# Designs tried in a protein design chat: VH-VL binders against Flagellar basal-body rod protein FlgF (flgF). Part 23

Target 1, 245 residues: Flagellar basal-body rod protein FlgF (flgF), of Caulobacter vibrioides (q06171)
Amino acid sequence: MDNALYVGLSRQMTLRRELDIVANNIANANTTGFKVEDLMVRTEQAKPAKTLDGSSPVKFVMDTGVARNFTQGPMTKTGGDYDLAINGMGFFKVQANGGERYTRDGRFTTNPEGILVTQAGAPVLDDGGGQITIDPRLGPVTVGKDGIVSQGAIRVGRIGLVRPDDLSTFAKDGDNLYRNTTNTAPQPVTDAQIHQGMLEASNVQPVIEITKLIEIQRAYESVAKMMDNTAELSRSAVERLGKIN
Below, E stands for the ipSAE of ESMFold2; O stands for the ipSAE of OpenDDE; V2 stands for 0.75 times the mean of E and O plus 0.25 times the DockQ between their complexes.

## First folded at step 6 (VH-VL; framework fv_latikafusp)

Design K75 (from K62 with heavy chain Y104W, light chain G97V; at its last look DockQ between E and O 0.54; V2 from the best seeds 0.00; counts 0 for: pae E 3.5 > 2)
Fold by OpenDDE, look of step 7:
Structure K75 (fold): chain C 245 residues (1-245), chain A 122 residues (1-122), chain B 108 residues (1-108)
Amino acid sequence: as target 1 above (245 residues)
Amino acid sequence: EVQLVESGGSVVRPGGSLRLSCAASGFTFDDYGMSWVRQVPGKGLEWVSGINWNGGDTRYADAVKGRFTISRDSAKNSLYLQMNSLRAEDTALYYCARDSYGDWRYGAFDIWGQGTLVTVSS
Amino acid sequence: SYELTQPPSVSVSPGQTARITCSGDALPDQYAYWYQQKPGQAPVLVISEDSKRPSGIPERFSGSSSGTMATLTISGAQVEDEADYYCYSTDSSGNHVVFGGGTKLTVL
């Protein structure tokens, strides 16, 4: 098979992956706490090979992973007593999937036992790694900007807010959760603020993503056309050779 | 007592420059976002500029963008507004205000100074 | 540009209820804040986050928000409540903040 076809195929695979990522961004444009993703790609020059026309070296596009943009999403009011938004770099601690997980999704509620939990039922952890229990008899819950949870004059706990030293070490773990891929525990955050009654919207910019989508589609079509042309040229060349022999 | 005190207001010519200062006291200055709000006498309030708690984020109203610079000095518990290329329409009483949170974008201006008057006149 | 619209003036008799409205497209998504300004004085926060009353503000002051409309209500208006009132909010993106045009409340 012609090297150009291999290059084209490689590019198509990458473009397909990009398409999936952009589609996922768009799909989650209204998902609380969602962070926009981009495919990281690298071009590698193959060992001395030229395209059919000999004009350019053969380069392959390699998928090097997914980058998450953890920029601040806009915060929107909900008025919910258990809705929390983080302004700044940090994550909520939750107990899920057999361990400590992290999220920017501050849609919390209480379970029948009075434990503060995510919508999926995962306990929200305090700064010490413990659960936060709310007693309805103590009155409404107030969460300060420092994450302190109070009912009246009683401190119930402090929302665990942490961040890793390197954000790239956080991997997606489904359901708006991240897991730490390192052996180093994330550190407590003191320079981010909690807003009760608000939620962080996704940082996806739909217009940008749609533009990307269109560009990806155009690129895909271009590559497809190139591959078709290359195949046709190869076929023609073979036919011509066959006529000479 | 929590208070903000503005200073630096004066009469300047169009095209001139002026630096306003706001001295904060009675609270942990670095925990709060700060803003400048101006008011033409007899007119409404206009947000001018904001700065978050650590100074890493600054924003400006379109009317002053490129001409004004907001900054803060933690050591002096002070907020500043450098005003360049002043115009007649910049004439106003300038208030410094504390945001209830560390970000000017979210929260209320819960503490205000008494304002300092800037007059731009030929 | 994001704008908040207020009536230029509202008049009430002492003891009556005054309602000052603030309309804005982003108000469904963002909190409204209310400031009182008396002549020759700096503004004072009277309502935070649509309906929260800061310490020191009389109970007769209340706030509400529904849809694109925020309302400051002064129940049993007093002569001392005569002032300019401004609403304040951010746009949906959080990138822009704006004051309303202000409402002059007259208590006569």
Scores: ipSAE 0.800, ipTM 0.901, lowest interface PAE 0.6, mean pLDDT 93
Fold by ESMFold2, look of step 7:
Structure K75 (fold): chain C 245 residues (1-245), chain A 122 residues (1-122), chain B 108 residues (1-108)
Amino acid sequence: as target 1 above (245 residues)
Amino acid sequence: EVQLVESGGSVVRPGGSLRLSCAASGFTFDDYGMSWVRQVPGKGLEWVSGINWNGGDTRYADAVKGRFTISRDSAKNSLYLQMNSLRAEDTALYYCARDSYGDWRYGAFDIWGQGTLVTVSS
Amino acid sequence: SYELTQPPSVSVSPGQTARITCSGDALPDQYAYWYQQKPGQAPVLVISEDSKRPSGIPERFSGSSSGTMATLTISGAQVEDEADYYCYSTDSSGNHVVFGGGTKLTVL
């Protein structure tokens, strides 16, 4: 009886963690480049999604009991010169938190020194690990599909894309950034392309996440009801035995 | 010179099959997405199908889904359209078009062929 | 079933401004592209990404997008601009790309 109550409490703790993950997904349904998360005990890695018709397996990455789906989100236009989206499996490199960090969030701007930075002020790194400096006097910036940054005829640098051999090595590091949890550097990627004037939307599907909320709530109520019934049966059994003796 | 040359257009009966080819030259074929676009003579343009640079991502217009198959061959620098269960409404001039990106969705068709005519009639 | 709606024809005199519209529900989130097609020829891209003019396209061609409508503008239209014009874009999913029905521009 006591075992059943401990199993019920363990189930409720798992459901509460799943609820927190689903709530976080919903909160980030409009966060640029956000990758939907799920609670997993074993990760199966698979090829990234190919089309929006959902015809192939996706990659899931386990991080402290959380799997992350790195399927590309839809790309939408913004018209902004410093808005970049990656089409394909790659990450921007930035200098943050004392080292290299990685992101799908292409909302960039310039700081007062002209350095290309993230919204949080972290420098965006070129393919050699250096900063990219834009001179506002040289006119509008152009970023080609190969990542070459230019102003008119002047080439100012190249945004390099990287990815790890195993996406499970990337862990969330705040501010929509990932850190590499291994000593193996992510490799340059040439099969992904950069689209200037677009941003990658979150791959969260809000209707699906809301459906999960409803299912989690029902499961939580069901466990709570079973625990109440089990506690009532245990009290009744103890009371019957106590009255006999 | 950068160019696309379509071939394989023919007259075929309803229910028949036909395979179109598009030979690409003058550019790095594997850097670009490709599409088939058709046009009934005297009518407008209609997107038919698209394929990304490595062949792993394909999409079809609803009118042809399940009947047409797009493919590409990097060794031959060629794009293909296998057309099955052809109908009279498939009669059109079929263009091969290059997307400016490695994917068929997020760019412009910056290079076009001259088209190959497919006629479906009894 | 995503559609782009264009007027079937637009007529102007030489030197006047022609405006060709394209309506689509996904245009606030997706770029429009414009193609010119003369009889017996393959289409030619004249406007990319709502408003960008490719190399070799005369400066009289311009484009804009606002809400669910994209507009191709030809300022000071010339007789050689007489052609069919198509808009092209995608739905919000990125899986259903489509051409508009086309607009016949007559300049005379």
Scores: ipSAE 0.534, ipTM 0.774, lowest interface PAE 2.5, mean pLDDT 86
ESMFold2, look of step 6: ipSAE 0.518; ipTM 0.768
ESMFold2 (binder alone), look of step 6: mean pLDDT 91; pTM 0.917
OpenDDE, look of step 6: ipSAE 0.715; ipTM 0.860
ESMFold2 (binder alone), look of step 7: mean pLDDT 91; pTM 0.919
ESMFold2, look of step 8: ipSAE 0.426; ipTM 0.724
ESMFold2 (binder alone), look of step 8: mean pLDDT 90; pTM 0.914
OpenDDE, look of step 8: ipSAE 0.609; ipTM 0.817

## First folded at step 7 (VH-VL; framework fv_latikafusp)

Design K76 (from K75 with light chain T90I; at its last look DockQ between E and O 0.76; V2 from the best seeds 0.00; counts 0 for: pae E 2.7 > 2)
Fold by OpenDDE, look of step 7:
Structure K76 (fold): chain C 245 residues (1-245), chain A 122 residues (1-122), chain B 108 residues (1-108)
Amino acid sequence: as target 1 above (245 residues)
Amino acid sequence: EVQLVESGGSVVRPGGSLRLSCAASGFTFDDYGMSWVRQVPGKGLEWVSGINWNGGDTRYADAVKGRFTISRDSAKNSLYLQMNSLRAEDTALYYCARDSYGDWRYGAFDIWGQGTLVTVSS
Amino acid sequence: SYELTQPPSVSVSPGQTARITCSGDALPDQYAYWYQQKPGQAPVLVISEDSKRPSGIPERFSGSSSGTMATLTISGAQVEDEADYYCYSIDSSGNHVVFGGGTKLTVL
């Protein structure tokens, strides 16, 4: 098989992955707290010894992972007492999937026991790692910019707001959750604010993603065409050689 | 008492420079975003510039981009507006205002100064 | 550019209800704020987050928002309520803030 075909195939694989990522971005353009993703790619030059014809080194496009853009999404009003938005870099702490998880999705509610939970039912954790219990008898809930949760004059807790030293250490864990992939606990955040009655929209820019989608599709078609042409040339060459012999 | 006091307004020629100051008192200055809002006499309010509570984000109206610079000094509890390349259309009463959310974008301007008058005239 | 549109003037008799409207495309997603400005004075926040009344603001002041329209309502307007009123909001992107053109309320 021609080296060009291998290169083409490799690129098609990465383009397909890019397509999936962009499609996922578009699909989640209206998902609370969602962060846009990009595929990280690297071009590597193969050693000449790996070339079939001993010709020039072949360059392959390698998938090096997914990068998340954690830039601030716009905040939108909801008026919900338990809706919270983070302005700045930080994450809510929740108890999910057997451990501490993190999210930018501030769509919270109370369960029948009065515990503050995500829409999926995962407890929202305070700064100490404990649950936050709301007593309806104490009146409406107020959440300050610093995350302090109050009912009237009673402080019922403080929303846990944390940030890892390196954002790349947060991996997706489904349902708008992130998990820490390191042994170092995220640190409390003091330079971000929480806003009650608002939610953070995704930072996806649909127009940009659509443009990317089109570019990816064009690239894919171009590679496909190149591969077809290469295959045809190879076939023709073989046929010509066969006629000479 | 929570208070904002503007100063620095004066008469300047076109192309000139002026620095406005806003002294804050009665509250934790660093917890709040701040903005400058100007008003031509007899006209409406116009947002000019904003700075978030930690100074990490500054924004400007298109009309003043590249000419004005907003800054804050925590030690002095002061907000500043450096105005360069002043134009006649910059003539206005300039208010400093505190944003309740600590951001120039979100929240309300819950505290206002009395304003300082800037006149750009040849 | 993002714009908020207000009527230039509204007139009411004392004791009547005044309604000042503010229209903007982003208002379904963003809070509206209202400011009162009397002649020779700095603006005063009278309504926050569409309908919240700050401390010290009379109960006759209320706010509402529906769709692309925010409304400031003054029930039982008094002579001292004569002032300019401005709505304020941010666009959906969070990048542009704007005041409405202002409404002059006359109480006669």
Scores: ipSAE 0.512, ipTM 0.785, lowest interface PAE 1.3, mean pLDDT 92
Fold by ESMFold2, look of step 7:
Structure K76 (fold): chain C 245 residues (1-245), chain A 122 residues (1-122), chain B 108 residues (1-108)
Amino acid sequence: as target 1 above (245 residues)
Amino acid sequence: EVQLVESGGSVVRPGGSLRLSCAASGFTFDDYGMSWVRQVPGKGLEWVSGINWNGGDTRYADAVKGRFTISRDSAKNSLYLQMNSLRAEDTALYYCARDSYGDWRYGAFDIWGQGTLVTVSS
Amino acid sequence: SYELTQPPSVSVSPGQTARITCSGDALPDQYAYWYQQKPGQAPVLVISEDSKRPSGIPERFSGSSSGTMATLTISGAQVEDEADYYCYSIDSSGNHVVFGGGTKLTVL
């Protein structure tokens, strides 16, 4: 294949990855606490391949991962005692999948034992890594802006908000959870506040994502047409050379 | 004592500028969002501008956007409103107000100052 | 521009229940707040988050929200409750907060 065709194929693969990410963003425009994603792209020096016959290395556009925008989504009231939103940078800490996990999704409930859990049943952890147990007979639960959970005068615990030094160290772990991919524990947060009776909406802006989807589709079609034209020119050159010889 | 004290209100000509100040005391200033709210004497309240706890998010009412600038200074525990291109309709008593949260919009204004009067005349 | 609509005045006799309404399209998704303002004074928060009463506010003050309407209720209104009352909330986008036009409560 020509250098231009190989660059075109690499570009289409990157565009396909970008399209999948944009489609996932649109699908999660209404997902509580969802953070919009984008493709991070780096250029790497190409190595020769058996199908290339160029005289110098060809640089290819290669993707390296997904960037996630953790900008605060809008918050809306629900009136639910166990609906919590974080205003500021921080994550709820939960016990799931054999370890600590992190989330911006504050849709909580109690299990039959009174333990504060996520929608998937994972215990919400206090600032010391313990469970938070609610006694329904002690009246309504109150969660202060500092995360202190109480029922009347009784302090039940404090919800532990944490943040990594580098948000790129958090990777998806299913059920709207993140896992820490490093050995460095996330640090407690003092500059974020919890709003009881509210939930954080997705920070996806659907019109922007749909516009990006259209642009990616058009770029993909343009590259595909360029590749067809280049392949046709190469085939035509081989045909003319074969007829002469 | 939790207090907000406004200053800087005066009489100015149309097209002039003023800078309002609000001195905060008796609480941790950097835990709270802040706003300016104005009121023509005998009329209703109008939100003017808001700023979050670290100054990273500012918002303005449409009537003042592009003319007014809100800012805060953590070292001085002070909130400011720079008012440029003043108009007669900007004549009002300007209140400094503390939001109960670190954002200017998802809580209540639980502490208010006494206000500083701005008059735009001539 | 988002707006909150209040009646311009409400009048009750002492001991009667006063109800002040506030209408706004974002109120199903956003909390309403109520402020009392007496002449020559700064506003005072009387109801937070639709229905919560701050410390120091008399028990006769209550609030509710249903659909696009929030209501401040003063059960057994007293002469000292005579004031202007403002509702306050945020639009659906989170970009602007607004006050209602105000309601003058007279207790006669």
Scores: ipSAE 0.482, ipTM 0.743, lowest interface PAE 2.7, mean pLDDT 86
ESMFold2 (binder alone), look of step 7: mean pLDDT 90; pTM 0.917

Design K77 (from K75 with heavy chain G107A; at its last look DockQ between E and O 0.79; V2 from the best seeds 0.00; counts 0 for: pae E 4.2 > 2)
Fold by OpenDDE, look of step 7:
Structure K77 (fold): chain C 245 residues (1-245), chain A 122 residues (1-122), chain B 108 residues (1-108)
Amino acid sequence: as target 1 above (245 residues)
Amino acid sequence: EVQLVESGGSVVRPGGSLRLSCAASGFTFDDYGMSWVRQVPGKGLEWVSGINWNGGDTRYADAVKGRFTISRDSAKNSLYLQMNSLRAEDTALYYCARDSYGDWRYAAFDIWGQGTLVTVSS
Amino acid sequence: SYELTQPPSVSVSPGQTARITCSGDALPDQYAYWYQQKPGQAPVLVISEDSKRPSGIPERFSGSSSGTMATLTISGAQVEDEADYYCYSTDSSGNHVVFGGGTKLTVL
């Protein structure tokens, strides 16, 4: 098989992955706390010896992973007592999937036991790693910008707001959750604020993503065409050689 | 008593520069965002510039972008507005205001100064 | 450019209810804030987050928001309520903030 075909195939695979990522971004454009993703690609140059004609070295596009953009999403009002938005860099702590997880999705509620939980039922953790229990008898809940949760004059707890030293160490763990891939615990955040009655929208920019989608599709078609042309040329060459012999 | 006191307003020529100051007292200055709002006499309020609680984010109205610089000094509990390349249309009473939410984007200006008058005239 | 639109003036008799409206495209997603300004004085926050009344503000002041419209309501308007009222909000992106044009409330 011609090296050009291999290069084309490699590019198509990368483009397909990019397409999936962009599609996922678009699909989650209205998902609370969602962060836009991009595929990281690297072009690697093969040794010239691998080229059939000895001309230019073959370049392959390699998938090097997914980059997550953790820029601030816009905050929108909901008026919900348990809706929380983070303004700044930080994550809510939750207990999920057998351990501590992190999220920017501040759609919280209380379960029948009065425990503050995510929509999926995962307990929201305080700064000490404990659960936060709300007693309806104590009155409405107030959450300060510092994350302190109060009912009347009673402090109920403090929302756990943490940040890893390196954001790239947070991996997706489904359901708008992140997991820490390192042995170093995320640190408490002091330079971000929590806003009650608001939610952070995704930082996806639909227009940009649609533009990317179109570009990816065009690139895919271009590569496909190139591959077809290359295949045809190879076929023709073989046929011509066959006629000479 | 919680209060803001503006100063620095004066008469300047077009193209001139002026620095406004706002002294904060009675509260933890670093817990709050701050903004400058100006008002032409007899006209409405116009947001000019904002700075978040930790100074990491500054924003400007389009009318003053590139000419004005907002800053804060925690040690002095002070807010500043450096105004360069002043224009006649910059003539107004300038208020400093405390944002209780810590961010200009979602601002509840719960405390205002008395304002300082800036006049730009030839 | 994001804009908030207010009526230039509203008149009400003492004891009656005054309603001042603020129209903006982003108001479904963003909170409105209301400020009162009396002649020769600095503005005073009278309503935050559409409907929250700060401490010290009379109970006759209330706020609401529906769709693209926020409303400041003064029930039982008093002569002392005569002032300019401004709404304030951000655009949907949170990148721009704006005051409304202001409404002059006359209580006669």
Scores: ipSAE 0.572, ipTM 0.799, lowest interface PAE 1.0, mean pLDDT 91
Fold by ESMFold2, look of step 7:
Structure K77 (fold): chain C 245 residues (1-245), chain A 122 residues (1-122), chain B 108 residues (1-108)
Amino acid sequence: as target 1 above (245 residues)
Amino acid sequence: EVQLVESGGSVVRPGGSLRLSCAASGFTFDDYGMSWVRQVPGKGLEWVSGINWNGGDTRYADAVKGRFTISRDSAKNSLYLQMNSLRAEDTALYYCARDSYGDWRYAAFDIWGQGTLVTVSS
Amino acid sequence: SYELTQPPSVSVSPGQTARITCSGDALPDQYAYWYQQKPGQAPVLVISEDSKRPSGIPERFSGSSSGTMATLTISGAQVEDEADYYCYSTDSSGNHVVFGGGTKLTVL
């Protein structure tokens, strides 16, 4: 009976983690380039436990990580010269938080020095790791599908797209950015294209996430009720055994 | 010169099958999405099917879903449309078209072929 | 099913301005594209991304989009502009691509 209560508590902790993840997804349903998250759950078999009438195995659920779904979000037009969307697998490279960071959020602008930056002011990096400087006197900016940034006939630079060998090595770093958690540099990408004048929407499906939220809350309450019933049965059994003598 | 050349159109009985081909030249085929667009002579254009630059995403108009299959062959710079269970309403001139951004969903068809005629008659 | 609605015909005299409309509920979020098709020929892209004119397209062609309506404008229409014109776009999900029914432009 003790094992059943520990399995119930482990389930409740997993459900609480799932609830937090779903709530975060809902909060980011309108966040440009946001990738929906899900809990990766691993089931581990427990050693057999004994009851008064025999033994049975009890399973113990352990959370092992967060899975991020990098499926392409819908792309929508904005008409903005500094709005960029990536079609395909890849990330923009930016300079933030003391190093290189990565994002699918293509909402860019220029700072007073003419440097191409994110909404938070982080410089967008070219394919060689340098900054991209726009001179407003040279006319409108054109970004080609290969990432070449130009103003008229003048090539200003090239936005380089990168991706890691394993997407699990990218961790959230705030401001819709990812950091590389390894010492292996992400590889350049040539099989993705940049669309100027569009932005990638979040791939969160709000109705699905709200439905998950409700189901998680119901499952949490159901497990809590089961644990209360089990604890009461165990207390009653102890009380009956204490009266035998 | 950038060109798309369709072939394989012919007369087919209802319920029959036909395979259309589109040979691409003058550009890097793997950089672009591709589509089939059809037109009954004297009538309007109808998108039929699209495939992205690497072949990983294929889509179909509702009228042809389950009957037609789009594919591409990078080694031959060719686009294909396998047409099964053909119906009289599939009679049309079939164009091959290049998607300028590698995904038919978010870009223009900037290059068109001259079309290949498919006639489905009893 | 998502549809783009165009008038079946528009008539103007040479030198006048022709306006061809295209209505669709996804147009606030999706670009419109315009194709010209002359008899016996493949379509030719004349306006990209609502308002961009591809290389080789005469300056008299322009485009705009506002709300659920995109408009192709031919300022100072010429007799050689007589053709069928189609708008093209996607639905809000990006899963379905459609052409409008087409508009026959007559320049006489």
Scores: ipSAE 0.312, ipTM 0.675, lowest interface PAE 4.2, mean pLDDT 84
ESMFold2 (binder alone), look of step 7: mean pLDDT 89; pTM 0.902

